# VHH binders against Serine/threonine-protein phosphatase CPPED1 (CPPED1): the designs that were tried, part 22

Target 1, 314 residues: Serine/threonine-protein phosphatase CPPED1 (CPPED1), of Homo sapiens (Human) (q9brf8)
Amino acid sequence: MSAAEAGGVFHRARGRTLAAFPAEKESEWKGPFYFILGADPQFGLIKAWSTGDCDNGGDEWEQEIRLTEQAVQAINKLNPKPKFFVLCGDLIHAMPGKPWRTEQTEDLKRVLRAVDRAIPLVLVSGNHDIGNTPTAETVEEFCRTWGDDYFSFWVGGVLFLVLNSQFYENPSKCPSLKQAQDQWLDEQLSIARQRHCQHAIVFQHIPLFLESIDEDDDYYFNLSKSTRKKLADKFIHAGVKVVFSGHYHRNAGGTYQNLDMVVSSAIGCQLGRDPHGLRVVVVTAEKIVHRYYSLDELSEKGIEDDLMDLIKKK
Short names: E, the ipSAE of ESMFold2; O, the ipSAE of OpenDDE; V2, 0.75 times the mean of E and O plus 0.25 times the DockQ between their complexes.

## First folded at step 11 (VHH; framework vhh_7nfr_2)

Design k1 (from z1 with H32Y S103K T105V; at its last look DockQ between E and O 0.81; V2 from the best seeds 0.00; counts 0 for: grease 24.8 > 24.2)
Fold by ESMFold2, look of step 11:
Structure k1 (fold): chain B 314 residues (1-314), chain A 119 residues (1-119)
Amino acid sequence: as target 1 above (314 residues)
Amino acid sequence: QVQLQESGGGLVQPGGSLRLSCAASGFEFDDYWMSWVRQAPGEGREWVSSISQKGEYKYYADSVKGRFTIARDNVKNTLYLLMDSLKSDDTAVYYCARLYWGKRVFDSWGQGTQVTVSS
């Protein structure tokens, strides 16, 4: 990649790492920091939802453009700058092979180019980005466009894992790809145990659960009970503190033993009462503190003083 | 538990106007997008219009754009459809419906109100 590409907004993950955060510079704790989490800009869903035709109805996305521009402007005003901006899946609405996918993708890229160059983007794959039943081809398309579908990186002694959670929902057309992620994940979790990192944090699109580990399967919005239990137990054993997800288009979550499941509401279409918004996530030596803000609140008032005090604690 | 009750239908002349209401109860009304759907004799159901939880987004089928206006009152838990410039093709039973992400996207329906546009 050229030096101009390395200085740009997009830092596409490659080789299961993210070059924006080299491990040799980021493996040691250096004090509190924060990042911004958004989810489900999902260009096209508002129109598709309005007609009840989520498969073919998403031929307009001007509202998601405006909302995502608003999110970008709110983030760009923040000082000190967040360490990164993570988009936790469903970047666009059109599934692989569906109409408008290219146009939605190009419009999202254009909007995201306005993010301050000092704030790396972290991109998580969602079911709309790779399909409900991913194939090697749909995963490869995502990786060409946005970077690796799963990878890890360090920030200030904290290990972040980005997972392709669709492999846990339906790997039937790509079992070898799921197996590769499983092997890689076991290696990363072993690293987390051995290094005694300050914290370990997971980003994945599909939540483990919405309220409780023992809840019923919720059709589309949580992982199956057996799958989520296996993953949660692996994460807990490795010392993972929290999983952040989107997908539900509503705020939700709960705690299983020492693991928090945090489900964040959407930048784009709302399926409940929450406002369009972003989540501020503050990482201290002791804990991870987070709060969901509407786009209006964040843009007009910034981050509340109690969170800013944690960020600036030195 | 979810209850949707339409009213305000009737007989009107072409070019006339009519205002439909849908009283909602048994759920948190302002958590949901709401829609109007109609069914003409011998035909399937046709989506007409939808409105977001707080009314910030409103969408219309091409056949009714510029003639129909959707609105909601979240204090009264009521959905409205203001129909202007009615024509014979608008003759149908009009249903209000709740949008819900599940196996079926319209998960709750009212009993309907008849609109008849006749010369």
Scores: ipSAE 0.702, ipTM 0.883, lowest interface PAE 1.4, mean pLDDT 92
Fold by OpenDDE, look of step 11:
Structure k1 (fold): chain B 314 residues (1-314), chain A 119 residues (1-119)
Amino acid sequence: as target 1 above (314 residues)
Amino acid sequence: QVQLQESGGGLVQPGGSLRLSCAASGFEFDDYWMSWVRQAPGEGREWVSSISQKGEYKYYADSVKGRFTIARDNVKNTLYLLMDSLKSDDTAVYYCARLYWGKRVFDSWGQGTQVTVSS
């Protein structure tokens, strides 16, 4: 049993990278692959929401455990294995300093430990993970628990950027941390351009927009117009093709100047009509194709043939 | 315009039963969690029960757990509350409420229906 197995510690992002994907081995295109994207397991939200007090931690999260376990089981059954499993934030419901945070964290860790060891976990931070107004302390806690809050890694010539989007929402209590990410991001995007990556993909929790870059600022679910435009332009200039997010607990998205914004609904609590589910993302040399699956569909049927054919096509 | 209309309230003896209904219109009913909230005389509003969009999840306040049953018919755009084993403490105006995520609050209410439990 590897020391990592004995300690129940996930391969965490450290040093702004993910060791599971050595850059020297993953910087060149090797062929089509796919990964699984989940969002907002958010242990505790269903109960908290039901009471009308969603700002406080929920005292029950058995449903989210069940749902996340189902997700993990579905993923583990997939053949071939996905390259990785990314969770786009709001891992648990209890914000920093709130009741049940420790218990929710431990239960999520327990559930996620069942993910096949050959499938690295990519963990994105959300507002429930580091707070609506993050501080150096809350960010540090997250990093200690889950790994770096922003980092990059390569898979088969594709550059993946994980961002802390809360720095874009409210950096008022940690402006220096935001600045550091900004500088880091610029460097990463420069690298993407210089190395002519096959694709560049961004993961963050808060979506740039839900439907249109020109939409009104939402109270909660999108970044401000000024912020999202700046980011989008930066991404487009660097050749980023798609941004994935959660936070909305609905499927949504749109396109802006060849940049796709993809908002994935939740593993956990559903805000709208979408089923609990996961998104399958297929990456080919030419395109990125994605589809949302209910947990039931994925568990029962797996990935559909048309997507699998894309993966098998060398 | 969002409209909610409660009905089914009345006078009942302790141990009796009532069935409340809430007719919803003006919005996509099956897109929202729905709830019952009650207000007793001289008291604040108290959450009673909630049901998810498809009825997959149902939650109850401890005070009514085991006695009340929440249900919904998305074809009829109607929310229900079955109240059994009623107690004097259940006397209140009962409101149908929509859970709105954008503001993370109950954002819509009906006029309410009076439930009186008395011997």
Scores: ipSAE 0.883, ipTM 0.950, lowest interface PAE 0.5, mean pLDDT 94
ESMFold2 (binder alone), look of step 11: mean pLDDT 89; pTM 0.903

Design k2 (from z1 with S103K T105V; at its last fold request DockQ between E and O 0.79; V2 from the best seeds 0.81)
Fold by ESMFold2, look of step 11:
Order: C-alpha cells, then sequence, then structure tokens
Structure k2 (fold): chain B 314 residues (1-314), chain A 119 residues (1-119)
C-alpha cells in the first residue's frame, strides 16, 4: 500500500514529521480539539515488579494486555473522536537485548491495532524502548519498529514536539545523535517563535521535574537540575505552554513561570495510589485543560460535561 | 521512620497451618506493594508473595502456589500470609518487605518471624 492507503493507526513518523497531520492543512487554528494521553503500558512490568526483579524483562504481561485493551475500548467509545492518541513512552518493559522483548512488542502492536482507524497514534520513546544508555543501534531498532524518536507535527494551529528525552539523561554512547536533536529542537523552537503558534506543546518520556523546578534530582524519575532548567528556559522563551510526560507511574507536576509540567500516571503498573488511566487534554484558543480519568470512569461515564462543553464550543 | 513488625511464626507439624501478620507504620501503607520474603538457614532470601496497593493483584512463587494466601487490611495497616499444607521446606525466617522504586526494590524489612516445620 502507498503511504496514503496505509493510513491505519500506525503512521510511523518519518523525516521528523508525521504524515497523519499534513502541515499545509493543520497550520491554522481549528480548535477547540482534544487528544488522549496514555503512558507506560510497559508490558511485563507488573510481574517483574511483583517479584522485585525488574532487570530480566518480565515473563508475564497478561494484565497489561487487558488494561491496554480496556484503554483502547474506552477511547473507541469517545464521541466526538479525539484528534489523536499519544503514548508517552515505555511501550514495553524489556529493554533492548532482554528476553521477551519481541513478544511484548508483537502483543502491544496487536492490541493497538484495535484503535479506531480515524484516531492516529503518536508514539513517544521511553527508556525501556531504547535503553537507559541508547546507542545508534537501539535508536535505529526503535525507529524501524515505531517510527522516528523525535519529530514535530501540527494540529489545528498547534505545534507538537516529540522529544527523545533519553538523550538528556544519558547520551554517552550516542553524542552525535543528541547533538542532532539539539540542533533540530532549536530550529523548531525558532519556528514556534516566528509563526506565533496558537500553542506549542512538548511530549517527552522523562519529566523535567515532578513538583518544582528547584527540587532535588530524584533517582531515575526527573532530569538533572541543570539540564531541566536549561530545557525549561528554552521552552519558555519559545512560548511552549506545557510539557506532558510519563515515566513516574504516578500523577505529578507543577508550574515554572508560564510552563506547566504534567506527569501522567500509567496504563500499566502503578507505583503509587493512582488508578490505571488516561488523560483527556482539551485545547482551546486560550488554554490547555486536562484531567486524568481511571479506565473504569472513562468507560462507564465518558468525559465529564465541563470538558465536553469546552470540546464542543466554537 | 518505616517500621514493619512480623508475628505469628512458630513450630508446626507437616501439613499444619500458620497465619503471619505484619504491622506497618511510619509510611502511607496503601501507596505501596508489599511482599513476604523468606530465608532458610544457609540460603539467600527467597521471594514468596506480593500484593498490590489495594489487593487487586496477588502473586506467588511457584513453590507456594495453592498453599499460601497473601492479604492486606489497609484500615489496620497490616499485611498477612496464610500458610496451609506446610512442608519441611517451608522452614525459614519470614520477612515483611515494602516495595520501593530505588536502587533496591525491597527498601524496608521487618525483623522476621521464625517458621519451623518438623516432627
Amino acid sequence: as target 1 above (314 residues)
Amino acid sequence: QVQLQESGGGLVQPGGSLRLSCAASGFEFDDHWMSWVRQAPGEGREWVSSISQKGEYKYYADSVKGRFTIARDNVKNTLYLLMDSLKSDDTAVYYCARLYWGKRVFDSWGQGTQVTVSS
């Protein structure tokens, strides 16, 4: 099938763009609209966590299959349909070279194929998808499987940036790839400033911070203080309003100046008290409004009336 | 200060039953998965069973499946292990442990309670 005819849910970003949303048709404000954010289905983690052995890939993931199927069914019931469904990293648990990685990948693809074909998938790389210390080889494997690790796209006059945040955590085995992303990012942020986008939004797996820009480095879960301040200042200068992340397996976040950091809890394994869930993100001309729903709430009651009113205005 | 205190161990004949308890304090008990881990003389620690924050997921080592039941009471902040059909191989010190994502997955332990299956 040609690129146009292969318009299923797996659009696989290429050339640092996403063909599901052609820029020439999406560069003008066409809101309000909304999208669904999920994070960390991470097939394999629940069993691995239960035994205290998270380094060996996790040999069972039936619970994550059922949870992700539930998420897909909840999304498919939504009316009007969301513009896209973004998965904010850690698609599977087994890191490159670990057992069960192929099987976890195949099962996740099978489950995601059931997403309504009118709802494009947007896939963000997590540390389990490309490794804690990525190499050219692990990045290439991700790109063959899921599409580009960083790219941008437009929806209704809003610029979305998808970043490979592992380059900010540990680029030691791929410094030239990090440099390429840095250069590309500066170019995209310049475009955001020049065009006066309605909004600019970042997706990255690793959050800048969990509560405050000034917090101490938290083992594994935030970017280092110097790195996160440098990125946050670049984002603010370019007019980025919000960063969405996963990784923490708990809801978290805060505000630094005009920038919101939103950390969304997991579809899969919970490391805190939050229920398995998804985040509804509504984009209006003035603001970005979001709310985390348990899978049960979303399936049984749909989107609450106040958010639905924002979606249906203008 | 995280505190975990096990109780309920003792001497029991093969085929017998025991109920272990673990009183938890100093942290938000229902934010965490909890586990039982045991250590036989001269052996390393062996994971036995784990239970999720609200008890919705329960996992068991193959050696104890069908014989042991893990449970929790989040009002009383207490973890339980119900042990049936005990075998001599179950002789060990049993520890209550909290799961925490850090450099070590089991980050807090109790003093342990001795279970001895003999005679």
Scores: ipSAE 0.738, ipTM 0.896, lowest interface PAE 1.2, mean pLDDT 92
Fold by OpenDDE, fold request of step 14:
Structure k2 (fold): chain B 314 residues (1-314), chain A 119 residues (1-119)
Amino acid sequence: as target 1 above (314 residues)
Amino acid sequence: QVQLQESGGGLVQPGGSLRLSCAASGFEFDDHWMSWVRQAPGEGREWVSSISQKGEYKYYADSVKGRFTIARDNVKNTLYLLMDSLKSDDTAVYYCARLYWGKRVFDSWGQGTQVTVSS
C-alpha cells in the first residue's frame, strides 16, 4: 500500500512531504501545468457572520456544503486534470474545542472524498483550524486529521512550500513548533536555490500583506510589518515568485520587488463583492498566471482558452 | 463618513405591519452585509436579521422568522425590513447596522426608529 493509501481517503502530507508527488520523479521540469486553489470553505461561517459573531457560532453550514460540492464538481470536470487542488486554510469554522467541530470536519471530509482520485489535495492550516493561538495539542489534532501543517512537494520541477502561518501570527503557546518550522523553511529555501527549481511557490493562510508590503498592520488579515518583511525578503532571496493565501475572504494582492502576493477569496463566506470561487493557477517555464473564477463560471464554461493555451504549449 | 438613517417606525396594533427603511451612505453599500438589530427598553441589543451583499443569503432570529423579511436595494443604497404579524414583544428601537469586514463586527448603526406594538 502506498504511503498515500495508508493515510486513508486523502493523500495527506506526512513526513513533511506529500507522497502523491515523489520528489525523485518531480524534481525536473516536464512542461506547463495548472492547479486549482481554493480558500476558506470554512463550514459554518456564513451563519456565524450573519449574527455578528464570526469567531464563534456556526450552527448551520448547509450553504458551505453546497458551495464546496459545486467546487469539487467543477474541478472534477476539468480537462486536462489539474495537478492538485489546494485549500488555503480555514477548512471549517469551529475552532479547536468549539461546538460542531466534529460534525463540520466530517462533512468536509465527506465532500472532499468526491474529488477525483487523480487530483491530490493540498491542505493548508488556518486560524480556525488550529486556533488563533495554536498549541501543540491543536497542531497535533490538525496533523492527525488533515496531515502535516507545513511541508513541501515537487511538481514538474516546481517546489511548493506549505507553511503554517499561524506560527507567524501568534506562536506564544508553541514557540518550539515555530522554531522548528523556521529551521525547516530555511532548509527548504536553500534547496530551492541549490537545485535551481523552475519555480518556488508558497501556500499559507494569512497573507503577508493585502495590497502593499508597507501597508498598515491589520492585526488580523495580514502579518505584522516586521514579520512580513522578513519573510518576504527570505522568499525573494530564495527565488520564490508567488505566495498564495486565503483568510481575507476577498481577492487581494500586490507585488513587492519580484514577489507576488495573491490573496484568494473564499469558497465559503464572502465578506465583499467577490463571488464564491476558485483560482486557476497556470505554471509555465517562464511565468505563473492565475485567475479567479466564480463557481458558476468554472462549472459552466471551464477554464478560458487563453489560459488553456498556455497549458498546451510545449 | 458612514451614515445610516432608519425610518418607517411607528405605533401599530398587534397583528399589524410595518416597513422599515435604512438609507446608507458614506461607504460601499453593496460590499457589505447589512443587518437589523433592535433594543427593547431595559434590554440589550438583539440581532434581528441579516442579508448578504447581493441578497443571496438572509438570516433571521428565531423570534421573527416567518414574520419579518429583510431586503435590500443596492441601487438605492437602502436596506428594508418588512415586519408582518407584529407582536407586543417586537416593541423596540430598530437599528440598521453594517457588518464591517475590517473589524468583523457591527461597527455602524443609525439613530434607530421606534417601533411600538400596542393595543
Scores: ipSAE 0.923, ipTM 0.967, lowest interface PAE 0.5, mean pLDDT 95
ESMFold2 (binder alone), look of step 11: mean pLDDT 87; pTM 0.888
OpenDDE, look of step 11: ipSAE 0.891; ipTM 0.953
ESMFold2, fold request of step 14: ipSAE 0.636, 0.717, 0.634; ipTM 0.858, 0.888, 0.860
ESMFold2 (binder alone), fold request of step 14: mean pLDDT 88, 88, 88; pTM 0.898, 0.896, 0.896
OpenDDE, fold request of step 14: ipSAE 0.919, 0.019; ipTM 0.966, 0.354

Design k3 (from k1 with K103T; at its last look DockQ between E and O 0.79; V2 from the best seeds 0.77)
Fold by OpenDDE, look of step 11:
Structure k3 (fold): chain B 314 residues (1-314), chain A 119 residues (1-119)
Amino acid sequence: as target 1 above (314 residues)
Amino acid sequence: QVQLQESGGGLVQPGGSLRLSCAASGFEFDDYWMSWVRQAPGEGREWVSSISQKGEYKYYADSVKGRFTIARDNVKNTLYLLMDSLKSDDTAVYYCARLYWGTRVFDSWGQGTQVTVSS
């Protein structure tokens, strides 16, 4: 157990991997499994949003604490345990250098420490985590706090890639960091092809697109058409089947060729009609099935039988 | 086209009460946070209150906290502001505003309704 684990700190990605999943043990298919996906706990957004000034930090985040605690409790009750719990960015609301960032960070850490130790955390960086225009400094801060901003890990023959999508949105202040990720990603995708992974799955914060790869560029919620097409093609070529994201605070998604884009709504602030919730993702040898649950549904009923049957079918 | 129409304003004495209404049309009302904003003479627009899509969350400016109550009826596509214990400083034009997720700002302002608190 790393010194950090002994201190009640959850395991962080380091060296561009997650030690909770040793590659030598996880590189082969072992049977169906599932994981939980959350997005945008974003402590502070609800209050900030309500005032019409969502670009500044919110001074209250009790609601997000409650919601995230409910999420954690729901997850901990699941049987069998999910393989991991991934948070697809915007962990807190206060951007780098903004008020309440430290307090929001500490509270989120506190809440997340209650996650069962047998359920590794996978943390994705969002624009509120590293800034709309990330710098070497903001990325470093994130890495110190939460772990590597991009990394890969294996679970039962499935390759998972965590990407820093802000490098695709605005790398103007850290072009070298973007380049490094690009190179790394190419290497990882090559590995995926060479090892014939059962599946390859990508986690990032900003979605490639919300509904269609051909949709117009959104002001805020998708990557540019040129960027998303390049990435999508790269993913498809490597055999990536699904990209999961947050950022939109709504459920959305679409397909491009054999690639599914899944935008998951938020644990925290909702910008549409969706309930606060989590996505359950079931991985079988043949397919990836996912469903969004409200926190209430998941807490009260757990995972539905049809999904559980998929997991039990070895 | 997005439309918001405020009503219910008027002249009231200090300590009095008013109920403002905002009729919304042209969009999915229950898909958005809604807000009240006011503008006093010679001053800028001031945020007053906001309510989430289902009314789960309500927030108020400090100046009106404990006196004003925001509510909504998603069946009627109507936003409400109950104003109690009115003060002279509450005198303003009150606007209904949609908090639009696409632009992340208030938009689609109505014509407003005048609230005057005077003895």
Scores: ipSAE 0.843, ipTM 0.933, lowest interface PAE 0.5, mean pLDDT 94
Fold by ESMFold2, look of step 11:
Structure k3 (fold): chain B 314 residues (1-314), chain A 119 residues (1-119)
Amino acid sequence: as target 1 above (314 residues)
Amino acid sequence: QVQLQESGGGLVQPGGSLRLSCAASGFEFDDYWMSWVRQAPGEGREWVSSISQKGEYKYYADSVKGRFTIARDNVKNTLYLLMDSLKSDDTAVYYCARLYWGTRVFDSWGQGTQVTVSS
């Protein structure tokens, strides 16, 4: 594929698109296909959590390195290969300006370099990557390192939208950047309505909700009720089927009308009972089917036969 | 309704050993990381050790590394701290604590158990 010819670790999203999937080649249905979703490798969090000092960078991340290497190795063994691997935010733990951020970033780049070059990476910004209150400067740093913070791309007739969800949480120090995303998003949703794409799918770090659109606002883990309702209604009007998120470090989700909110647990630190894991997402002409696997399950046993049958199309 | 009850403290001579226990109730014990935190007289609290939900990860403060061992029994809902090679600096009230992602990381505490290391 194009990534292998480019010779890099990953294609960076630029110009609000992803060159690994040229729109002119991906706009028509070519499924079934599947992709792998991971979230929150968050190099540094396990140590920081263990000591109760989560406001700093965390001074050890060997466990997250090992876990993310395990994830990469499991992905590289999959046959047929997934169309892409998306990391749904919180790539590292140390926020802008915190100690260890550079070292955590370089170690994650090294680990991701081992992803099979035929499998494009899709990188979503999380609050730890750009700060809880992002600025033009923190967004620019992210973009230099990982690529655009919001963009769209097509795979096999499916429109994927990647959003910077921190603009919905706290845009107070970058209101013009939020406005630019809002305008761009309205345009993309209009395209989704008019093209009758096979599916439209959103990736964003912060979930709209954890269980129900009407739930109470959480301390840290969901968008405010007014914000989530406005976004969900826009997505539904445009025909978006599902939103995938991380951030919660636990599996969660629910349905609002015909929109699914899927919250996927972490590669890194677990805040609940879920194992370290990845989500297999299969896209057929009719539906989107997904299942969370522990890293051990995926590495040792691969994808279960019922999903493989959908992927292989007989 | 989280309840944590520490026990096993006492008076011990330098170089001695002690095993602390913390009985947990009122929550799903194996959903949470658990910690031991101590407080010497006139001082702030000091984190001692933490253990993940199934015991996969164990962390220790530098001051106790190699001498203390944290463990948990998820059938009995009990957290343990095995303390070896005790020193006078280990004299403190030892608290069992639950880790929770909120405005405070240690969101629940026991009443504590006194450990006194003296000749």
Scores: ipSAE 0.694, ipTM 0.879, lowest interface PAE 1.5, mean pLDDT 91
ESMFold2 (binder alone), look of step 11: mean pLDDT 87; pTM 0.884

Design k4 (from k1 with V105I; at its last look DockQ between E and O 0.78; V2 from the best seeds 0.00; counts 0 for: grease 24.7 > 24.2)
Fold by OpenDDE, look of step 11:
Structure k4 (fold): chain B 314 residues (1-314), chain A 119 residues (1-119)
Amino acid sequence: as target 1 above (314 residues)
Amino acid sequence: QVQLQESGGGLVQPGGSLRLSCAASGFEFDDYWMSWVRQAPGEGREWVSSISQKGEYKYYADSVKGRFTIARDNVKNTLYLLMDSLKSDDTAVYYCARLYWGKRIFDSWGQGTQVTVSS
């Protein structure tokens, strides 16, 4: 066990990649697989939201601990094991500089350490992680704590891109960082095209849109029309099949041309009718199939047979 | 149009009990957190209690914890507040409020119902 493993440190993304998936071993299609997607454990939000003062950190987050523990237990029971477990941002509720941030962070780390070691964690940054208006300092803090805020990795011939979507929302205090990601993204998408990846998939926190590319700009839950169209076109041109996100604390999504936008509801606080849950994503050579499960369903029944059949089919 | 109508307020002696109701219409009631907020004379609005969509989570202000119980009936689109062991300090207009994420605030207030606790 590496000293890092003994210290409970996650395999964090570094150097804009994830060491858990060596590119030289993962650049070719090897068969169908699946991964688990969660969003917005957001330790502290339930209490904060209930009081009507959600802009300040919540002083209680026991419910989110319980929910996330249940998620981890459900994941660990899955057979075969998922290739990875991705969390699509808003890991904790306390924004940079806010009360309870340290305690929430440590508790989340503690909970996530229980994830099976054979299941790498993929951590996406949200606005609560780096601030509504990120700075070089807040981004650096995130990177020290959780790993790179944007990076890529290969799994079985599929290119996965993790993006910092806050750079698309409000880069006013760190325009150079936004520019750097833009350049990096262009390079990654070029690689995807050149290598003829089986699929390309994007993870980000803020959704491009909730239902339609042409929907009105929302105050909070989607990227601006100009921004989301530019990104969507770039993704489509590069052959990206699907974008996954959180942030909305509701299941939502839509299609634009050949691009699917999938918004997953939260492990933590629900803002709508959805149960606390996780999304199972099955990747075959031909298609990407996904389904949202309540934590109870996943814990009690596991993955349904029709999805499992897709995974077993060589 | 979102509508909330509070009822059940009145005059009660210290130690007494009241049951407030809020009738909701014009929106998907079970899709939202609901709250009670109160305003005493000369004071600002104070959060009292909140309940999640299915009633899984209930939270209370420290001032009312152990005395008040929030509940909801999603079939009847009604929010309730059971108030026991009432004190003079509980005297206020009580409002039903919807928690709306878009603005990260309470919205769609009713007219309120007056609760007066006096000997």
Scores: ipSAE 0.858, ipTM 0.934, lowest interface PAE 0.6, mean pLDDT 93
Fold by ESMFold2, look of step 11:
Structure k4 (fold): chain B 314 residues (1-314), chain A 119 residues (1-119)
Amino acid sequence: as target 1 above (314 residues)
Amino acid sequence: QVQLQESGGGLVQPGGSLRLSCAASGFEFDDYWMSWVRQAPGEGREWVSSISQKGEYKYYADSVKGRFTIARDNVKNTLYLLMDSLKSDDTAVYYCARLYWGKRIFDSWGQGTQVTVSS
């Protein structure tokens, strides 16, 4: 990145924080506000999926480029502007060490540079970004490219936690990194529990669950029953209201006690009937309201009036 | 339960054409990418072509590109493969398959239809 590009949309998280939102300015309630959530642009997956070879088949990604450009254009038209745009993992398809990874990364950076400079990007790591079995080296590559893999930040009195969920799926080649996140997370949840934030929200790539906390383990699309229960109980005890995830390439989710699990469908390859899309998330003092929009719908019509009324109400 | 039934195979001379059909039932057909996969005598299965849920994306193996056309009719729940300029190398059993991310990406298969290209 040049010095001019360092101040652009890539406010890379460093030091477990995000400088785009200084805590001194954001620690008290200043809502309502909204943000845009996308997931799984995953440059390369459509071609790989089409061949049934998701390990080696991702040598074309022009469709994902066009879809992500469409997403960026839709976001740039929004007024008032969203507070940030979060991409909830699987930024590109090629895992560390696989062909085309550099080219996919550079093309995604080029497309994302077109996001309005007033809208900071928040980047969440997915299993394709750091590998299914991450190592210190694969995590370091992600951090050099996109910023920290886990961090927190405040917006308008709301604490946002970004987690590297692959540490909960397979930490076997990086156990010290998982332990560091565990310790850091306990500290952040202690802050949330002490009731000095309006809401607490988690972004992580892998959903806790797709429908129910008690569902069977999928071993790929959800966290194991033991792990998701422990995390969900910690989140609930700390007052976390909602977890947003991608990974499933379909809309899904449910509620466990007072915690919502929201699984958002993909900008890129669809594994079900959902259209390519983005999720609008509105935060009021009382609640968090969200709705998934197709890229076409958002671009043509913008945000529906009921959500806009919540956003504009002071 | 998922049911896939291929038809339209047969004996054809080199340079000839065939149209394969696959009738689908027991699932929401337009929720899924669908594929044709073939198996030549004594060989493993080879991916041939895939089509997205509404037909907006179509992909072909290099060996058939320009000669084969994949299509689907979501009203009739039917997958098609139009095969032109057939060669002896195209001789195989042709299966339609559903793509689903699970233990196996091609999670459901038909019984197959034989295509034989010989004079």
Scores: ipSAE 0.688, ipTM 0.878, lowest interface PAE 1.5, mean pLDDT 92
ESMFold2 (binder alone), look of step 11: mean pLDDT 89; pTM 0.904

